# Ledger of designs, part 13: miniprotein binders against SET domain-containing protein 9 (SETD9)

Target 1, 299 residues: SET domain-containing protein 9 (SETD9), of Homo sapiens (Human) (q8ne22)
Amino acid sequence: MPGRLLRGLWQRWRRYKYRFVPWIALNLSHNPRTLRYVPEESKDKVISDEDVLGTLLKVFQALFLNDFNKQSEILSMLPESVKSKYQDLLAVEHQGVKLLENRHQQQSTFKPEEILYKTLGFSVAQATSSLISAGKGVFVTKGLVPKGAVVSMYPGTVYQKYEPIFFQSIGNPFIFRCLDGVLIDGNDKGISKVVYRSCNGRDRLGPLKMSDSTWLTSEIHNPLAVGQYVNNCSNDRAANVCYQEFDVPAVFPIELKQYLPNIAYSYDKQSPLRCVVLVALRDINQGEELFSNYYTIVS
Short names: E, the ipSAE of ESMFold2; O, the ipSAE of OpenDDE; V2, 0.75 times the mean of E and O plus 0.25 times the DockQ between their complexes.

## First folded at step 4 (miniprotein)

Design B4 (from SG2 with V34Y K41F T75V; at its last look DockQ between E and O 0.01; V2 from the best seeds 0.00; counts 0 for: pae E 21.5 > 1.5, placed apart)
Fold by ESMFold2, look of step 4:
Structure B4 (fold): chain B 299 residues (1-299), chain A 80 residues (1-80)
Amino acid sequence: as target 1 above (299 residues)
Amino acid sequence: SKVFVWIEGSDPEKVREIVDRAVEIAKELGGEVYVRVEGDFVFIVVEGLSEEDAKRLAEEIRKIAEELGVKVIVVIKPEK
């Protein structure tokens, strides 16, 4: 039998309860939520922010070049130096393909998953999970994922600490909580979808898209943007990826922002856009399902 | 019944594990959970449990604390 609690500890508990608990109690009893929490180890990043940025820029540039014939409106808005860079890169790519033309037919447009493979040496996609009741999961469909590779991104609307998320949080298993309290709503249905699309339209600058909305559709342009379907690890399925938070730098190439699968709920330029990547903890072979290490608290 | 938990530890990972597992069990039992951090202490209050479920939660928390080598104080207070 435990001993009685010290009077001083009980009094401090009561004071803290009245400062925070009435709001929490009302929210828990009237607006129940499910949140995905990351382990504290996520503060100790597996790879640098520079490496994350470099990988995203490499993938996004490859996706942009692959879809170059549909980028004419965006190209018309860019400085000539940037526009010329892409035209020069495309010319070099065509020259290399022509050198091998005797063996292979030149392909001018590939599916995004093929571009991911050509760029990173692997591809991923969602499919029915190997877990009986989990629904969807994310699999390595081609190639080998080396330890430390960025393998996926967690899509969704980004809410700063204390921003309103009613209503979208009710019965929503796709709310991801960052270490500092930033929330990402990765639900691709219902009110969550409507909110993301509204923010995406709000932030458009003429032909320049400031975020990727295609993760909400069957025709995904950024194949990394499937991270909301990565399932939690278990005794039978050890984690092979971890979450890593990444703030998009202010000087991010504007023509590549169309591939960022995140958008801020508030039009607030005081904070950088938060993204979350999934990073491989080990080499991951073709055919393997991705599993992350997180825990869930119902608030 | 209410369950009061006071957790002391300098290892954030072990403290977080106890908190996570305690909240998980409490929600499975239908309890309302309040968590506060005060310096090196974490306080958990769980309300709305039956006496049987409160005893279950307290026993699980003590077991986890023993496994991790974390110091805890767990108190069950009956309502009425």
Scores: ipSAE 0.000, ipTM 0.104, lowest interface PAE 21.5, mean pLDDT 75
Fold by OpenDDE base, look of step 4:
Structure B4 (fold): chain B 299 residues (1-299), chain A 80 residues (1-80)
Amino acid sequence: as target 1 above (299 residues)
Amino acid sequence: SKVFVWIEGSDPEKVREIVDRAVEIAKELGGEVYVRVEGDFVFIVVEGLSEEDAKRLAEEIRKIAEELGVKVIVVIKPEK
């Protein structure tokens, strides 16, 4: 009986050749011939965890300031020192804009993609891939991505190695596997979407959202939260980005957790929240598609 | 009313189909849907339904389960 399930899955797998399916990895662990080429951990970090954190804090702080008037309920729950910090940052931004005589184009709020561009010098979005068989891809829509920049985040529910992902993994092309065996389900549909929303609802502290759920919608608040649509490189399309694992530190600002496109499946407070970011391997020009070097070699 | 659904994971493709369809119907009825995987079982909780909509959801899930040949346990509880 296992052979027919494998054939139907293998036909779907031919369309999703480039994405890890956890149930195959579980079955392959019993087959000694599947050499998991785990790249050496030391070679997979292109930038420091500090540089990743610094970039995420910079972007999320800019998003938070851009819609500051909508953050009143969140701010009411925060220490006065945190409120004062954001008031001071807004005062400095308004002084800088007052010195630039272009007062008339004070859009009261920018789109998240415009905030990304102002903050990092580039923007990214999903579009139809140049690879017809891939469906969606991610492109640099504006500006220049410098080498070593964080260009995207892989959104989704985070599963520890011992946590059951069996049903979510079936025909799911949006499972990412970390080196340690942590899994991220980046699927925005079906069971995966419901699981993520359930976890998001569970971890919510009144007005304080502990993760972004907007990546499951058309109204994305974190414009980096498109990494699940980055296609793998091919012989005709060299990789220009890589995946990098990032554990969210315990000291991460609680008011900025609302932009984290990841959530733990379990309510285990002992494990840090695993994120996966995409990092530019070279300078990437406006209009280029992002291609990762993440190969799941199913030998 | 709350609707609790336990689905036995004997056929993963059929289990996925029944969960996807159950979640769709629950959303159309305006329910809040929670899904958890517990070993070989999928657990669905739907909250915020009227008693009538909870009965309707339960009946539709049973029909889908019969169609697919999936074992399900559906329990309706009043919201306190």
Scores: ipSAE 0.000, ipTM 0.279, lowest interface PAE 10.8, mean pLDDT 79
ESMFold2 (binder alone), look of step 4: mean pLDDT 79; pTM 0.735

Design B5 (from A2 with W6F F43W; at its last look DockQ between E and O 0.02; V2 from the best seeds 0.00; counts 0 for: pae O 10.8 > 1.5, placed apart)
Fold by ESMFold2, look of step 4:
Structure B5 (fold): chain B 299 residues (1-299), chain A 80 residues (1-80)
Amino acid sequence: as target 1 above (299 residues)
Amino acid sequence: SKVFVFIRGSDPEKVREIVDRAVEIAKELGGEVVVRVEGDYVWIVVEGLSEEDAKRLAEEIRKIAEELGVKVIVTIKPEK
């Protein structure tokens, strides 16, 4: 990642702090329609859309292969070229498994967090935040996150501009507002949970799931889908991740859509599905909590 | 009973033909039909059939799929 770009982001961040003191108090008084504030220099993407896509495909493919035994109905309906790809990749994994069996140590299925570690060299998970009264936070639990890595995804139902968001917006601190006015409701409780599940069922295409609903449960299949619990930075806790918007391309592999933790409220397909990833602004060590450069301005 | 038909085809004309035949048979039996399409994948839901008519529809769709060489998954779910 360019050092001049990161230095410019840091300089804009310092000037921003003096403009809106006390900055933290604004974040504690959420209005669901509050605009995400991102320094102008950080509006430029830290990594390319192609790099985001490549990372997601790599992780989702690894998750798919890890659960291969439970994908048989989906596999039967995929094009033969795609099915052959997974059979070839599985053959490579069988070679690795046979080596472990010779040592009398075998795991037939890894936890999703371990797959993330094996794929990207790090893992993340939610836990009690290091900030007083912040509730949950997100931590690097294993490995090292390199600068520019995709480290998490912001889950939830995606609302286009002017779409109704009832009732779900009342007292809801998990509303993420994209630069163009698209909203993502990352609340895993109450009405927000019910709406996401309804949209997930609506968009299901036979055995093919068009989104991941497991982020709403205690057993998450996509370990990146914890971004709604990343806390904002503060004077004492500098940001180490930023949000980056990503539109899912039409060519996205249909069998891997089951891991996308986002779903459109409206099934009109007039716009690509919006996702939001969290990208590391620096190397992040094991045990560190993630803090975003996001804050809200009361308008 | 509900009949669920999931179709994948590499030949759009064959997929269209099996969908058209399936819709025709379902309407002849008095079923309500919903069709959803995503690329080469089609999801057909037929509601309001008797258990006997649902089994008949499922058998006819499987026969048509075999004739055309089109992959299908056909399931029957009772309303309760």
Scores: ipSAE 0.159, ipTM 0.647, lowest interface PAE 5.0, mean pLDDT 78
Fold by OpenDDE base, look of step 4:
Structure B5 (fold): chain B 299 residues (1-299), chain A 80 residues (1-80)
Amino acid sequence: as target 1 above (299 residues)
Amino acid sequence: SKVFVFIRGSDPEKVREIVDRAVEIAKELGGEVVVRVEGDYVWIVVEGLSEEDAKRLAEEIRKIAEELGVKVIVTIKPEK
């Protein structure tokens, strides 16, 4: 019996080394090719918060318009000015499609991955990693990712520095640590999945979902919500993406919050919702696996 | 304050014991208790507690969970 348990622990450990975990980042300090040193006080941003926000709004608006007929209950709770805006956007889209496509191929709704491709010029998905020990990875499945593009989001429950992660942290390879000590639990299984669903149910305002929970399933509504499966770079695999912190502004459209793959652990309304996005460091071709650098906080 | 307790059902007897003890403490504190079962997980929601009583409940449940070797998560929310 003990030999199988040890193999299971060793297989888990092999997966851990490919995830951003604070104690792993400290132990990898001897490999300068895989580490990016970030001062604790530095906002190490590759792109502006405005560019991140603009990309997320563009994608989430396209997802919302694609599923517009299913949004009737949400629309009923919105101001008339917001309803009219989406009706006008749909009218323009339908006029554009009628000019380019013969009547017969109007798919009434596209898959989220197809919406991502139409909106950003690329798509991403989970597949088996080229690193056999890593298990899952994330690949560019279609198109070209340009340098500086938001290519993924790191989903999960957001914990403030003073909020204890009890049993969720034990053997969890999907905890991300921000520079300020904010933690994101991107684990889609076990107790972490239950915590996220709880917080999602708690913050729901009738038909208005304040976060996406579909990333916990096989049928994701936000195709960017796969960032927890991005593997870290190695000596043989250079990083092509980096992590960037993004605080969701208070003015973020309430109807689009349903696509945010993050939720606060506490109901502290004073703190903005922390997201983490992955940003392309170079152009990334179709079929390439995404590899992130390790971050070491230099105190 | 609203208290959320998540219990992982690895041992049904231990899960039942922690639920029963958590419900008893919550009632003694004057809280309204709802128990939900979601697959292998039990979820307890306690409403109507002060912030101090919510903290007290959370700490007592943590001690019981440690004693029984049960994995629990306790979340406290301020009620509006």
Scores: ipSAE 0.000, ipTM 0.231, lowest interface PAE 10.8, mean pLDDT 80
ESMFold2 (binder alone), look of step 4: mean pLDDT 78; pTM 0.733

Design B6 (from A2 with V34I F43Y K71R; at its last look DockQ between E and O 0.02; V2 from the best seeds 0.00; counts 0 for: pae E 12.7 > 1.5, placed apart)
Fold by OpenDDE base, look of step 4:
Structure B6 (fold): chain B 299 residues (1-299), chain A 80 residues (1-80)
Amino acid sequence: as target 1 above (299 residues)
Amino acid sequence: SKVFVWIRGSDPEKVREIVDRAVEIAKELGGEVIVRVEGDYVYIVVEGLSEEDAKRLAEEIRKIAEELGVRVIVTIKPEK
């Protein structure tokens, strides 16, 4: 009997060797093409925090406007100035569509992937990886990703350096380690899923969701929330994306927090919410798989 | 405070024992207990505890889990 469990774990481990796991990064040192060494104190940012924030606000505002009729309860809790802003944005969008004579059936609501494409000029989705042993990967499904674009977000529960990840870490291939030792558990199954849902239910303020939990389901509201499935580069597949840390500003719009695929494990509000985004290192064409570098902190 | 206990065990008898003991302690503390089975995982939700009682429950469950060699995660959530 133990041999089947070991084979299942080994088959899982073979699928997960292409995903960032802090303790496995040391064992990948034999492949210099897959590892990017970064000093602990290095802000190895490819784009500015402002560019990250601007992209996230643009996408989340477009998602919010697309679902505007379902946001009535949230809107009731917002200041009148914020309600008026979204009403004005909708009025402008409807005027633009009326000027374009294509009277085709105004689909009143687009899919989140279609909103991403309209907003950024590309879409991304999970599919079977071109690496047979990797299982799932992430692909550009439509359009062109320009160099420096935010192409994905790494979802999950955020743990501070001193917060013990107990059993969540054991055999979990979806733990991301930040440079400062912050950990993100991007596992959509088992205990990690329950922990994330628990934290999401903690921080919820009536109709106001403080994080996205839909990345744990088949009905993803934030189409960027697939970064945990991006595979590591190989000798045959060069990296086309990198990870970048992003702290969510305190002034982040409360109505748009529902699309943040991250939540703090701790209730302590003293630390900003850490996100990790994936940034394009080059232009990426339609049909390409996303491949990231691992980073190892060199102390 | 709410206490979330997640139990993963390969031994059904040990999983049952830790569930039964955790439920007993939670009831003695005056908590409302919900037990849910999700595939190979059992989780317990305990509601209506003080922060102190939630911490006590969490520590006792941890000790039982160590004794039985069962993997548990206990999460305490403040009730608003």
Scores: ipSAE 0.006, ipTM 0.225, lowest interface PAE 11.0, mean pLDDT 79
Fold by ESMFold2, look of step 4:
Structure B6 (fold): chain B 299 residues (1-299), chain A 80 residues (1-80)
Amino acid sequence: as target 1 above (299 residues)
Amino acid sequence: SKVFVWIRGSDPEKVREIVDRAVEIAKELGGEVIVRVEGDYVYIVVEGLSEEDAKRLAEEIRKIAEELGVRVIVTIKPEK
């Protein structure tokens, strides 16, 4: 008797858990039978927006300092107080290595994955999924991910409700739907790639890049920007990450926007840029694949 | 040459005035002008100017900024 009750509650819970499916063109007709339903508990954030922001600033600052010798054009556009901040941070880092025998040689920059590890204590990368026929997945390649850590970001072009995504959405498994109807197209191929690059070029301010376009390439500058390849959990693979929505605040440093793997489709919008992070639901060991849980109720 | 202009001020009407005047001068010199608002800053890029015209534009913008009490940073870079 108790087993029947617990099984019924578990099945009801699964039906209302958040899930994500490819967006199709027919849903753009506002069909009531295809309305998305998400339970109230799926609105709860695992960590605060302040913690998300702090983690992203910490990682992006470390990436910026690692590549500092290539940032000279950007630095020339910044206020002196901001330039002084980075010069002070760099001076502290270099003081420990100035006495090396080969001090006349320039220090090589670390790979972004190494910077991620040095900053957060873990790194992630895409590789062939452990699921047969799933294609790519995302793995913890080094270190251990603590519960509540920001482990990845979902890249792509951000569309407000009812913005024109028709052709991009056809047959596109990388459309992520936020709780409020905002869409993120994380496809790194075809028309989706072209649209993202067009928006990136549109918003560029001379040497200042307002978003990261390297997630579309083989040389990713933001190693967190692999979230579109995180697979859904399966019957025997429990989720170990969840999605959490984050709006980029106005105080976000302009020189660090080059690492945000998202860009708004509409040029003249004043709404904040939506990002989506993936947050660890438990400690995740080295070598583990990331799995998320999402759903759509169709009725 | 490219001219890069950062504009910051607490009076939005004065900021709009310097932006409008800078754009007019840049267009008279034959430059292609891009204007962006980012947080507390207005950012202007002017492309396609000779080195002489870029220096002239930068000096005119600095003069306007002093007249209006608006802070600007102006940088000139060669086009490649």
Scores: ipSAE 0.000, ipTM 0.334, lowest interface PAE 12.7, mean pLDDT 76
ESMFold2 (binder alone), look of step 4: mean pLDDT 78; pTM 0.729

Design B7 (at its last look DockQ between E and O 0.05; V2 from the best seeds 0.00; counts 0 for: pae O 14.1 > 1.5, placed apart)
Fold by ESMFold2, look of step 4:
Structure B7 (fold): chain B 299 residues (1-299), chain A 84 residues (1-84)
Amino acid sequence: as target 1 above (299 residues)
Amino acid sequence: SKVFVWIEGSDPEKVREIVDRAVEIAKELGGEVVVRVERSGDLTYVFIVVEGLSEEDAKRLAEEIRKIAEELGVKVIVTIKPEK
């Protein structure tokens, strides 16, 4: 019975929403199609799915609390128990900080990268790569990354293996291939950006955001969502992170979905939303660039 | 006015009934309706957004939804956002 209810209501929402989602025109390019791929020998998980989930919830909760005053419209649609939970958590945070500064005034907000540092003990950001001709890279800008830490997320639109990807895979170096054939398009430009925004708008329910679209902008709200710019290792640079696949569980808090930098291309709910995190293979010092043992398949 | 409806329930048949009735009333009032369904454990969560209602019709819809929720024993939260 529950499955029938979910499918029926989901199909109604899908029908209404698709009336407003732009159809993407054929994208023709003479560039070789490229895909990123995790090697079979590297498929072992460094940390448990529970540890990945715990880290993401910890970071997303901290980001939410930092912006709490601006979340009032979303909170008004949620049960009082959820709102009370965050007010209690905010009170505990104030106990660890002098309450005089924040008791009766608008709470000061920190930059997302500062929240990441306060939460995990390190921060990351994109910058010009230390490798000539690599373009952008991702660096530890503050703190120390311990071995096994979730250090980044690979953003983008998620395609199931049975779903067509045209057109966007032509000459696109930001296509990530999961072990089971699921693809993530992490390109933040061109038609890839349009597709992600269309899917994000499709799933948005008024003020309630079901995914993060700010990784497509210059003002990123989820500072982990820079993983598409992590360069592959080379002869001169050993890998210090690996990719780890993570399926978002059904119990994921709905008010925190606004920080997930992934969105499913199709609204079919047969499969959970796939995310990909980057996990530290060793301690990584401040100032180091991240490098993965991932490779790109050229077709 | 925009009407936001949060529905939470453990009995999927009762949740379906209030959702179907709420959508029917909203459309009869001339509103544009969007519905999203989420399942977590034994609970079903439904979000409904209704746009394009007058303030009077939005209040009528909210009151009718609350009455149905009480009849069925389903938890509901209804919020009206003025557009003016």
Scores: ipSAE 0.000, ipTM 0.372, lowest interface PAE 11.9, mean pLDDT 76
Fold by OpenDDE base, look of step 4:
Structure B7 (fold): chain B 299 residues (1-299), chain A 84 residues (1-84)
Amino acid sequence: as target 1 above (299 residues)
Amino acid sequence: SKVFVWIEGSDPEKVREIVDRAVEIAKELGGEVVVRVERSGDLTYVFIVVEGLSEEDAKRLAEEIRKIAEELGVKVIVTIKPEK
């Protein structure tokens, strides 16, 4: 008899543990690496929201133009004024290239990392960290990152302050906490990956993707979408980047939303989509690893 | 295999019905079920995780949930993952 009651209690406990906020708090205390916190001293934005927006629009427009021939279905759903804008931009790009291309074969399409380099003067990628205990890190792979540049984005599902993150918080080192208590789950594996894909599938309007899901794969369309792998600074490794919160404006181009590596957990469209970007605190040279000034709460 | 179900609907009674039926089928198949219900504005959304199913039972559960969703006019996203 006692074994069935214990199984029933254990099955109930398995069901109930995901309903108890105290259980999340207890499990967060056992996994101090689970939440990244913004220090109070980092309340000030390093760059304007306009500079963040301008950078994202510049990069995403360049990615869109590079893949323009694959965007026909998306373009069919857009106003003629938007189609004409991109056709005009392509015409200008082709004129500029013809002036330079007295040399070798026009690559008709570039890799996203090469588009990033051409657009911002640098590229970033995930590699093995210089910190043996950290596993993965993010490096400047090409060019120079200037001070104040957006160097990465923190991808993931966005949870409002009161939205429970029950399943996804269990042993998850990729939860980012914003100052206002918004949470971003940057985990590319397990339940977190499925939640993100489900939300992305929810919000999809036919050919119009409302978020990037490619950051969950080896073939990323947004090369900035690696910010979850940026390691924290240490005594031996000073921070060269900080996180900055960015709310995506309602007027953000619908054709460019496909590159946003964030999706709201809630279907409530009244709240702006929270993104988190990484901003360079100094010039960062080619081959340097990115280190953030955010402490993981060791509770 | 693990089955992940996202359910979304404006009618909370239809959402409840599909959840109850999905949970019943998952239990009959011997799966461990976890249900999370959220509400935002006029929308109710539910996330279901079912663990401990065979690949065949996971496919059967997924198909039955899709049929119920079509019958009720509720939006669903079902994802099957192999258990490692």
Scores: ipSAE 0.000, ipTM 0.198, lowest interface PAE 14.1, mean pLDDT 79
ESMFold2 (binder alone), look of step 4: mean pLDDT 81; pTM 0.760

